# VHH binders against Abasic site processing protein HMCES (HMCES): the designs that were tried, part 77

Target 1, 269 residues: Abasic site processing protein HMCES (HMCES), of Homo sapiens (Human) (q96fz2)
Amino acid sequence: CGRTSCHLPRDVLTRACAYQDRRGQQRLPEWRDPDKYCPSYNKSPQSNSPVLLSRLHFEKDADSSERIIAPMRWGLVPSWFKESDPSKLQFNTTNCRSDTVMEKRSFKVPLGKGRRCVVLADGFYEWQRCQGTNQRQPYFIYFPQIKTEKSGSIGAADSPENWEKVWDNWRLLTMAGIFDCWEPPEGGDVLYSYTIITVDSCKGLSDIHHRMPAILDGEEAVSKWLDFGEVSTQEALKLIHPTENITFHAVSSVVNNSRNNTPECLAPV
Below, E stands for the ipSAE of ESMFold2; O stands for the ipSAE of OpenDDE; V2 stands for 0.75 times the mean of E and O plus 0.25 times the DockQ between their complexes.

## First folded at step 7 (VHH)

Design q69 (from a12 with T28D G55D T104Y; framework vhh_8pnl_2; at its last look DockQ between E and O 0.11; V2 from the best seeds 0.00; counts 0 for: pae O 5.7 > 2, placed apart)
Fold by OpenDDE, look of step 9:
Structure q69 (fold): chain B 269 residues (1-269), chain A 117 residues (1-117)
Amino acid sequence: as target 1 above (269 residues)
Amino acid sequence: QGQLVESGGGLVQPGGSLRLSCADAGFDFSSYDMAWYRQAPGKERELVARITSGDYTNYADFVKGRFTISRDNAKSTLYLQMNSLKPEDTAMYYCAAGLEYEDYDYWGQGTRVTVSA
């Protein structure tokens, strides 16, 4: 996964992340560094994207079922990295393969510290190789959405009003991530960064791409993944597997350029 | 099919500089992630630098600030400015392009860089 969409306004995104804590109380995640949130239909590695993480990471003795939402850098920068520039990392940390997560120090160490997060997105993009051509067809992949009677397809929201309604009730894609905290050697702000865990693609997606993000489908999976206080690494890793509960549609080549940040990126063609 | 063509390689003394270019013809250059790789004799091909379609850059550890990757989308050209060259930098340098991050579909034929006193 090298491209996502996360374009919802902050308030809408927050509401979309409503949850129940372990006591059954309805809550909204609190923001950390909300000013770093930059909505975009076209998110690429090294950009900031919002993730959910346990409050316990920030507050001692906090209820670990409580959630914080924070923009983090896509591309995990390990805490042990000694260079002053994260761009000097030699290896790709955009994704973490589930099968080798425990073999890679950059991922194993933060995971062992309970640094699990849920990466939020409208969906992610993948490119299908066209047989016989060097052209690739991009697809937008997301959770199936509840069909509101009036708007037959995400693309059929002809009116701005209908579009807004569609997105107000948009079910966000929840991807399993690992994050780390890096302190620059020269001082400054702590950098929070994440990697997306990937798995082999489900059958439905296999013709498009052979790998997919580990999707946490449902509140229970999300809660367990985030709750590092009560859920062990071993138990959490059981949540990492392909899911068939996805849908997708072809989109235009507009998304190919990561600079393009318009609704056309995810619009059906 | 777009073809990547590298240029700018040559013989240079230690401490010298070179600017590599990679020109593309036939595809939307601006949509592609680009990278420079190198392969020294008897060694595996290794990443030198990458630049995304959004101009995010990464460098290998051995670069240590000596090299700069950049792109000119209007000219459909990728650059690698190499300063403070070392004998260890001697290699064939390859340009790569892809639509997916770190998945490169196109490769150039390479340009040879030789750093020698």
Scores: ipSAE 0.019, ipTM 0.451, lowest interface PAE 5.7, mean pLDDT 88
Fold by ESMFold2, look of step 9:
Structure q69 (fold): chain B 269 residues (1-269), chain A 117 residues (1-117)
Amino acid sequence: as target 1 above (269 residues)
Amino acid sequence: QGQLVESGGGLVQPGGSLRLSCADAGFDFSSYDMAWYRQAPGKERELVARITSGDYTNYADFVKGRFTISRDNAKSTLYLQMNSLKPEDTAMYYCAAGLEYEDYDYWGQGTRVTVSA
């Protein structure tokens, strides 16, 4: 997984993240650093995207079931990194395979500190090699969406009003991530950065690509992954598996160029 | 499952040079780590050189000083300049790309390099 869409305005995104805390109270996540949120139909590594994490990471004695939403850099920079420039990192941390996560210090260490996050997106893109050509067919991959008379699917928007209804009710993709906090040696703000955990593809996606992000399907999975105060690393890792509850459609090659930020990137073709 | 296309292999005399290319038309690999691997008949596949998305490079001990890995993101192309070739360099050469250290999701079909008198 190396490309996502996360384009919703901040207020719409926040409402899509409504949840219940441990006491059953409906809440919205509280933002940190909202000005760093950069919505786009075409997010790539090194960009910032919103993630959910437990309030307990920021506030001593906080209820660990309460959620913070914050933009973080895609591409985990380990806390032990000693150079001044993250581009000098000698390895790619965009993704993290679930089957080797405990063998790699860059991921094992923050995971052992409970630094689990939920990476938010409208959905992700993946490329399938077309037989008989070197060109690849991109697909947009996302949770199945429930249609109502006041909402529609992607590609059904024939006016600004209908487009707003589709996205007002969008179920965001929720991917399992690990984050770390890096203090630049020359000073400046602490850098929060994340990796997306990957698993083998489910049957439904196997013709597109052999890997997929680890998707947390439903509030129980999301809550357990986030709650490092109550859920151990070993128990949390049991949540990491493929899911068949996923859908997709082909999109145009406009998305191939990461500088293209238009609705055409995810439009069905 | 190959996603990348290698070219530039061939027959060359010891001490000669070859330039390998690896491309995927239209796809932006600028955020990927990329690598060249090789496999001689009856041997295990081994790393030759790698280059990160940030242009950090590594070379296997046996090829340092003779080979240069580079990338051109505008053309979506990876290169391997091979100089001072030895008969021991005879192998199938593969291009690879991935988004995690030492984990490559995309591989080419390979291009053959033969170094003989």
Scores: ipSAE 0.474, ipTM 0.766, lowest interface PAE 2.5, mean pLDDT 88
Fold by ESMFold2-Fast, scan of step 7:
Structure q69 (fold): chain B 269 residues (1-269), chain A 117 residues (1-117)
Amino acid sequence: as target 1 above (269 residues)
Amino acid sequence: QGQLVESGGGLVQPGGSLRLSCADAGFDFSSYDMAWYRQAPGKERELVARITSGDYTNYADFVKGRFTISRDNAKSTLYLQMNSLKPEDTAMYYCAAGLEYEDYDYWGQGTRVTVSA
């Protein structure tokens, strides 16, 4: 996974993340650094994306089931990185394979600290190689959406007025991530950065691409992945597997260029 | 495996030079780590050179000082400048791209390099 859409305005995104804590109380996640959230239809590695994580990471005595939402850099910078410029990292950390996550120091160490997060997106993009041609066909991949009288599908939004209605009740894609905290050696703010865990594609996606992000399907899976105070690394990793509860449609080549940031990037063709 | 297309291979005499290119006109690989691998007849595929999205480079000992890997993200092209070629460099050369260390999801079909008199 190397390209997502996460374009919802902050208030709409926040409402889409409504949840229940351990005591059954309805809550909205609290924002950290909301000014760093940059909505986009076409998010690439090294950009910031919104991530859910346990409040316990920030407040020593917090209930580990309570959630923070924060923008984090896509591309994990390990806490032990000693250079001043994260771009000087000698390896790519955009994705983390599930089968080797416990073998890689960059991922094993933050996992041991409970630094699990849920990466939020409208959906993600993958490029299918077309036989007999050098062109690839991009697809937008997302959770099945419940259709309503007002909206509920991208195909229903063929005008600017209709696009707003589609997103009011959009079910966000929730991907399993690992984050780390890096303190610049020359001072400055702590950098929070994440990687997306990847698994083998499910049967439904195998014709598009051979890998997919580890998707946490439903609030039970999301809660267990985030709750590092009650759920061990071993138990949390049982949540990491392919899922069939996914849908997709072909999109325009406009999405190919990461500088293009318009609704056309995810519109069906 | 992807739409990466290698070019620039051919027949060259020992001591000669070749410049390999790996292009994908339709996609932005600027965030990807990229690499050149090769496979000689009867041998396993081996890493020749690697370049990260941040331009860190790493070379196999057997090409160090003779080969240079570079990238031009504006042209969506990866290069391998091969100097002082030896018969032992004869192989199919493959480009690769990925978002995890030494784990490449995109591979080209290869370009053949033959070094002989």
Scores: ipSAE 0.641, ipTM 0.823, lowest interface PAE 1.2, mean pLDDT 88
ESMFold2 (binder alone), look of step 9: mean pLDDT 80; pTM 0.813

Design q70 (from a12 with T28D S53Y T104S; framework vhh_8pnl_2; at its last look DockQ between E and O 0.69; V2 from the best seeds 0.00; counts 0 for: pae E 3.0 > 2)
Fold by ESMFold2, look of step 9:
Structure q70 (fold): chain B 269 residues (1-269), chain A 117 residues (1-117)
Amino acid sequence: as target 1 above (269 residues)
Amino acid sequence: QGQLVESGGGLVQPGGSLRLSCADAGFDFSSYDMAWYRQAPGKERELVARITYGGYTNYADFVKGRFTISRDNAKSTLYLQMNSLKPEDTAMYYCAAGLEYEDSDYWGQGTRVTVSA
């Protein structure tokens, strides 16, 4: 997974993240650094995207079931990194294989600190290798969406009224991530950054690509992954597996250039 | 056709040089770590050289300063300059691209390098 869409305005995104804490109280996640949220149909590594994490990471004795939403850098920078420039990392941290996560210091250490997050997106893109050609077919991949009398399709979202029918009720893709906090050696703001955990693709996606992000399907999975106060690393890792509850459609090659930030990137073709 | 396209392989005498290229404009090249691997008949595929998106390079011990990996993000092209070639360097050479440690999402179909008198 190396490309996502996360294009919703902040207020729409926040409402889509409504949840219940462990006591059943309906809540919205509280923002950190809301001005760093930069919505786009075409997010690539090194950009900021919103993630959910437990309030307990920020506040001593907080209820660990309460959620913060914050933009973080895609591409985990380990807390022990000593150079001044994150691009000097000696390997790519955009993704993290689930089967070796406990063997890599860059991921094992923040996991041991409970630094689990949920990476939010409208969905992700993947390129299918077409036999007999050097051309690739991009797909937009996302949760199945509930259809109601007020809902529409992605292709009908070209006006404010139709946009609201599709996107106001969009079920965000919720991917399992690990984050870390890096203090630049020269000073300055602490850098929050994340990696997306990957797994073997489900059967439904195997013709597109052999890997997929680890998707947390449903509020129980999301709550357990986030709640490092109540759910151990060992138990949390049981949540990491492929899912067949996923759908997709082909999209235009417009998405290939990560500078293209338009609705056409995810529109069905 | 592979997703990445290697070129520059061929037959060369011991001590000679080759320059391999790998191009593909079908993905966000500048975000990927790139690598060259090789596989001789009957042997396992092995890393030759790796270059991160930020330009950090890493070489297998057998390279011994003879090869140089480089990338041109503006042209979406990966290179391997191979000097002082030995018969032991005879193999299929593959380029690869990945977003995670020691794994690759995309591979080329390979280019053959043969070093013989």
Scores: ipSAE 0.407, ipTM 0.748, lowest interface PAE 3.0, mean pLDDT 88
Fold by ESMFold2-Fast, scan of step 7:
Structure q70 (fold): chain B 269 residues (1-269), chain A 117 residues (1-117)
Amino acid sequence: as target 1 above (269 residues)
Amino acid sequence: QGQLVESGGGLVQPGGSLRLSCADAGFDFSSYDMAWYRQAPGKERELVARITYGGYTNYADFVKGRFTISRDNAKSTLYLQMNSLKPEDTAMYYCAAGLEYEDSDYWGQGTRVTVSA
């Protein structure tokens, strides 16, 4: 996974993240650094994306089931990194393979500290290799969406005008992430950065790409992944597996250039 | 992320040089780790050299001191400068791009390098 869409205005995004805490109380996640949220149809690595994480990471006595939403840098910078420039890392941390996550110090250490987050997106993009050519076909991949006016699930067959109206009740894609906190050696603000855990693609996506992000399907999975105060690393990792509850449609090559940031990036072709 | 197109392969005599290029269509090239792999007839594909998005380089022992990997993010192009070529370097050379260390998401079609006396 190396390209997402997360374009919702902050208020709409916040409402889409409504949840229940451990006591069953309805809540909206509280923002940290909301001014750093930059909505885009076409988000690439090293940009900031919104993630959910437990309030307990920031407040000593907080209920670990309460959620913060914060923009974080995509591309995990380990807390032990000694250089001044994160680009000097000797490896790419945009994605973290589930099969080696406990073997890599960069990921094992923050996992041991409970630094689990849920990466939010409208959906993600993947490029299918076309047989007999060097060209690739981009696809937008997202949760099945329920139409609110008794129409059933939204699909690629819906008109472009109908697609413009779906965002008010869009079900955000919730991907399992690991984050870390890095203190620049020269001083300055702590950098929060994350990686997306990846798994083998599900049967439904195998013709598009061989890998997919680890998707947390539903509030129970999201809650368990975030709640590091009650859910151990071992138990949380049981949530990391391919998911079949996903849909997709082909999009135009406009999305290929990450500088393009328009609704055309995810519109059905 | 795009398409990878290799070029620069050919026939060269032992001791000669070649420069391979791999052009990406300009999709977030600067965010990817880039690598050159090769595959000789009857052998499995093996890593030749890797360069991270930040410019850190790694080389297979069999090419250290002879090959140089480099990238031009403005041109979305990866290079492999191959010096002191040996018959053992004969192979198809593949460009690859990835977002996790030693994992490649995208591959080119390859360019053939033949080193013969």
Scores: ipSAE 0.528, ipTM 0.762, lowest interface PAE 1.9, mean pLDDT 88
Fold by OpenDDE, look of step 9:
Structure q70 (fold): chain B 269 residues (1-269), chain A 117 residues (1-117)
Amino acid sequence: as target 1 above (269 residues)
Amino acid sequence: QGQLVESGGGLVQPGGSLRLSCADAGFDFSSYDMAWYRQAPGKERELVARITYGGYTNYADFVKGRFTISRDNAKSTLYLQMNSLKPEDTAMYYCAAGLEYEDSDYWGQGTRVTVSA
């Protein structure tokens, strides 16, 4: 995965992340660094995107089932990295292959520390290889949405009002991630960054692309992935597998340019 | 994202130079690791050079300083400057892009390099 959409206003995004803690109490995640949240229909690596993580990462003795939402840099910068420029990493950390996650120090170490997160997105983009053409068809891939009686296709919201309603009830894509904390050698703020765990694509996506993000489908999967206090790494890794519970539609080439940040990026063509 | 298209291959004498290019006008390279691979007849595909999105470069042992991989993100173009070419360098050269280390998601069709006296 190299491109996502996360464009919801902060308040809507927060509501979309409503959850129940281990006590069954309905909660909203608390924001860390909300000012770093930049909504966009076209999120690329090195940009900030919101992730969910356990409160226990920030507060000693906190309930590990409580969730924090925080914008983090896409592209994991390992804590041990001693260069001043995170871009000088020797390998790409945008994604982490599930089959080799334990072989790479950059991923294994933070994972061992329980630094699991859920990367939030409206969906992700992938480009299908077109036979015989020099052009690739982009697709927007997301969770199936509950069709409210009024909401036709994502594109059928003819009125701004209907569009807002559609997005207010949008089920966010929840991707399994690993994050780390990096202290710049020259001082400054701690950088929180993440990688998306990838798996082989499900059958439904196989014609589009051979890899897909590890999607955590449902509250239980999300909760278990985040709750590093109660759920071991080994148990958490059992949650990492392809899912068929996705849908997709073709979008315009507008998304090809990462600078384009408009609703046209995810609109069906 | 478009198709990666390699160019710059051809026939060259031993000791000669070629500059390969890989371009995709519709592809944003800025987040991708880029690499050159080659495949000689009857041999397996092998890595020639890799450049990370941040510009870190890695070369195969056989390169021995003869080749230089570079990228221009503004032009969405990858380059391979090949100097001091040897007959053993004769192969189809492929451009690749990936978001995972040691994995490539996108491949070009290749450009043929022939080094012959």
Scores: ipSAE 0.609, ipTM 0.824, lowest interface PAE 1.0, mean pLDDT 90
ESMFold2 (binder alone), look of step 9: mean pLDDT 79; pTM 0.804

Design q71 (from a12 with S31Y D103G T104S; framework vhh_8pnl_2; at its last look DockQ between E and O 0.13; V2 from the best seeds 0.00; counts 0 for: pae O 6.1 > 2, grease 25 > 24.2, placed apart)
Fold by ESMFold2, look of step 9:
Structure q71 (fold): chain B 269 residues (1-269), chain A 117 residues (1-117)
Amino acid sequence: as target 1 above (269 residues)
Amino acid sequence: QGQLVESGGGLVQPGGSLRLSCADAGFTFSYYDMAWYRQAPGKERELVARITSGGYTNYADFVKGRFTISRDNAKSTLYLQMNSLKPEDTAMYYCAAGLEYEGSDYWGQGTRVTVSA
């Protein structure tokens, strides 16, 4: 869980995030800092990616079921960090293990403040070590998607034309994250940054890699994870588990170089 | 290529030195925390040293200043300089990479270090 794709144009991404608030009203999330959104097929740690979080983080007495979407830095910088340069952190915060989250101050403290977010992506990449070779096989891993309607036949993975059409209705991967807010000691804007919670991989992914992101499957799970006004930390953590509702396909080694930002990164081979 | 590959192991006399290398050509691991582990026959695998993506280092107590971990992110290479080697340092040495606090996602195949007269 160190590479994702999040390539949709901002307006398409926003529409894919349509949701119902607590009153049952259909809404789109409101953007913060939309100019910081940098779409790419090949996102790495330290880059910005969009996350969902509760409006209550920004406005006293707001409806905690309303959602904000904002780009945040991948790699959580704790609010208590005293150095001026985040590269001086003494531990990696790209991911947070679910089994030790309450033992690590960097994650326990913001989690106790309700700083839960949903990390958005088209899907994520993972590398499988192949036996008998020194080569790793990258895979693109994502929610199952709606198949083409023409014949009921195989979806975009089998056809370039169908692949392009499915992006209009793509179901975004929704991963559980924790964020924090850091005020640089020299002043300047508050830095929002996140970690992705990880779990043991499901059976379907175990031959690829032994860990996976904690995926929030469905609007109920997403709403409960985000709503720190109504859902306690203890109850939210019950949402953190592997899921089998996932699919994948092999991709070209083009994705290995994080500078490559092309559709080939996630195209089936 | 595209996997962690250790090298530099061998047979050395007590008090001698070795430098281990771990490389992954064609894959940038600059965002990963890197570590060396070792496993002697009949023992559990144990951490030797780790280095974060930002350069912070941490060593097991048994190292006592004898080993130095370093990395060259431009070459995707991790190093372990081992000085003042003792017979109890005899083990398979493994390179590991991870994106979580003290966890590892990828492992090399290992390189053998033997320290004997």
Scores: ipSAE 0.428, ipTM 0.745, lowest interface PAE 2.8, mean pLDDT 87
Fold by ESMFold2-Fast, scan of step 7:
Order: sequence, then C-alpha cells, then structure tokens
Structure q71 (fold): chain B 269 residues (1-269), chain A 117 residues (1-117)
Amino acid sequence: as target 1 above (269 residues)
Amino acid sequence: QGQLVESGGGLVQPGGSLRLSCADAGFTFSYYDMAWYRQAPGKERELVARITSGGYTNYADFVKGRFTISRDNAKSTLYLQMNSLKPEDTAMYYCAAGLEYEGSDYWGQGTRVTVSA
C-alpha cells in the first residue's frame, strides 16, 4: 500500500469515527494537531494522514478504550534515529510486513510499547499489471458501502451535491498501523509517524496486486487493535490477516501523479 | 512480468564496463527503495546494491568499489554503473522496487550480463 484517498472535511471525518467506549458511551475521537490534517484524494508516503490511537498514550490513567485522532507522517521514523532529516533513513518504512513485524527492531520496539494505531482512509489505490503493455491500470479499493436511495454510490454521483451525499455516510477504511515518536536531535517538536502493516492479498484482490494492507473489519477489531491497555501484542496480532470484505473499481491515470488532488482521482472509468 | 524494464546488459571482456538502466513505466518511483539483484546459473538470487528513496546506498561486499548504484527521480530511472567487470559477475541482473523494509514489491524480467574473453 503506497497511495490513499482521505479527502473528508475534518468535521465529516470526525463524525465518521463515532464509537463506543468500554462503558458503552457514544463518543467522537478528540483531535490532536487538527491544523495538520490536509484532506486529499491522493495521499502519498511522507504526507500526513489521520490515525486513531488510544487516549492512554497521552494521558496517564486515561481509559485505554477512549480514542484520539491525530495526523501522523506516513513513513515510520524510529525513536532511535539520530540524523536531523527523516528522509535519510536507511530503509523504507511506508509498509511493515506482518510476517516479519516481530523480527524488525524498528517495528518490534514501538509495538512492545503498545504504539498501535488505526490508519484512516476513504480507500487506497493499487496498480494492476496489464499484459502486453508496460502501463498499469489503477484501482480504488474500499469497504463495501451501504447503498441507500439518498446517498447512492460513487458511480451514481454525477454532481458535487451527489458526491457530498455519498460521503456523509461513507464507511472509512480502517487499516492496522504501528507508530513511533521521534525527537529531533537538535530540538523541536516530537514527530509522530506510522507504517501500515501489510499481508498477502485476498482472492478478490489477487489479480490487482499480491499484497494488501491489514484491514480491521468492524468496530470489535478496531477497538481491540487500539486498546493496548487491555489487549496484549500477541492478542492484537491475531487481528492481522487478509479480508475478502472489500470492493474496487478502475480509475483514471490522473491518480498516477501524486500532485493531482481532485475527485477525478477516484471516479469510476 | 511487470512494470520495471531493464536494459544495458551484454557481452564484455574482463576489465570492461557496462551501465544498466531500469525504467519505471508508471508508479511513483521517488517513494520506492530500488535495488539490483543478480542470479547466476545454479545459484540463488542475491542482492548487489540498494538505494533508498532518500539516496542512501548499500552494496554487497563482492561489488564494493567497482559498482555504483544511482537514481534519477525526474526520469524515473535506476542505474547500475559496473566497472572492472570479472567473469564472476556473469549473471542475469534484476531490478526491484519496494515500500517494505528490505522487501521488494515489484520486479523486472532481467537483463543478461556475460563477462568472457
């Protein structure tokens, strides 16, 4: 996974993340650094994306089932990194393989500290190999959406107002992530950054790409992944597996250029 | 089979030079770590050189001082400059791209390098 869409305005995104805490109370996640959230149809590595994480990471004695939403840099910078420029990392941390996550120090250490997060997106993009040509066909991949006569589907939205109705009840893609906190050696703000855990693709996606993000399907899985105060690393890792509960459609090559940020990036062709 | 296309292989005499190229046909090249691997007949595939998205390079001991890996993000092209070639360098050379720690998500079909008198 190396490209997502996360375009919802802050207020719509917040409402889409409504949840119940351990006591059954309905809540909205509380924002940290909301001004760093930049909605886009075309999010690349090294950009900021919103993630959910437990309130207990920030407040001693907080209920570990309560959630914070915060923008974090895509591309995990390990806490031990000693250089001033994160782009100088000696390896790529955009994605983390599920099969080696406990073997790689950069991921094992934050995971041991409970630094699990849920990466939010409208969906993600993958590029399918096309036989007989060097060109690839991009696809937008997302949760099946509940169809209503009022909201419609992306394919049925033919105006800006119809697009807004589709997004009001959009089920966000929830991907399992690991984050870390890095203090620049020369001072400055702590950098929060994340990686997306990846697994072998499901049957439904195998013709598009051989890998997929580890998707947390439903509130039970999301809650268990986030709740590092009650759910051990060993138990949480049982949630990491391929899912078939996914859908997709082909999109325009406009998405290929990460600088393009328009609804055309995810519109069906 | 894939989007990465290698070129520049051929037959050279010991002590000669070759420059391999690997052109990306449509993903966001600049975010990927890029690598050259090789495989000689009867041997397993082995890493020759890797360059990160940020430009950090790593080389196998058997090519240090002789090979140079580089990238041109504007041209979406990876290079391997091969100097002082030896018969032991004879192999099929593969380009690879990845977003995972030491992993490769995409592979080219390879370009053949033969070092022989």
Scores: ipSAE 0.607, ipTM 0.797, lowest interface PAE 1.4, mean pLDDT 88
Fold by OpenDDE, look of step 9:
Structure q71 (fold): chain B 269 residues (1-269), chain A 117 residues (1-117)
Amino acid sequence: as target 1 above (269 residues)
Amino acid sequence: QGQLVESGGGLVQPGGSLRLSCADAGFTFSYYDMAWYRQAPGKERELVARITSGGYTNYADFVKGRFTISRDNAKSTLYLQMNSLKPEDTAMYYCAAGLEYEGSDYWGQGTRVTVSA
């Protein structure tokens, strides 16, 4: 996974992340660094994207079922990294393969510390290789959305008003991630960064791409992944597998350039 | 099939500068993450610098601020400005295009850089 969409306004995104804590109380995640949230239809590695993580990571003795939402840098920078510039990292940390997560120090160490997060997105993009051509067809991949009776085909949101309504009730894609905290050697703010765990693609997606993000489908999966206080690494890793509960549609080549940040990126072609 | 074509290599003295170019003929240049690789004689190919379609950059440790990767999407051209060149920088330099998380799909033929007194 190398491109995502996360364009919802902050308030809408927050509401979309409503959850129940272990006591059954309805809650909204609290923001950390809300100013770093930059909505975009086209998120690329090294950009900031919002993730969910347990409050226990920030507050001692906090309820680990409580959630924080924070923009983090896409591309995990390990805490042990000694260079002053994260761009000097020699290996790709955009994704973490589920089969080798425990073999790579960059991922194993933070995971062992319970640094699990849920990466939020409208969906992610993948490009299908066309046989015989150098052209790739991009697809937007996301959770199936509940068809509200009035909203025709996802394509029929012809009016800006209908589009807004669609997105107000948009079910966010929840991807399993690992994050780490890096302190710059020269001082400054702690950098929070994440990697997306990837798995083999499900059957439905296999014709588009052979790998997919590990999607946490449902509140229980999300809760267990985040709750590192009560859920062990071993148990959490059981949640990492392909899911068939996805849908997708072809989009225009506009998304090919990560600088393009328009609704056209995820619009059906 | 679009071909990446490198240029700008040559002989330069230590401390000198070169600007490499990679032209993309027939590709949607803006789609690709671009990278420079190098291969010295008897050594493995190694990443020098990468620039995403969005303009984010990564550099190898040995670059130490000496090189700058940039792209001009309008010209479908990738650049590597190399300053303060060292004999150790002597290598064949390759342009590559692909996706950051999938690797490079396309490679140029390379341009030779020789740093010698």
Scores: ipSAE 0.019, ipTM 0.368, lowest interface PAE 6.1, mean pLDDT 87
ESMFold2 (binder alone), look of step 9: mean pLDDT 80; pTM 0.814

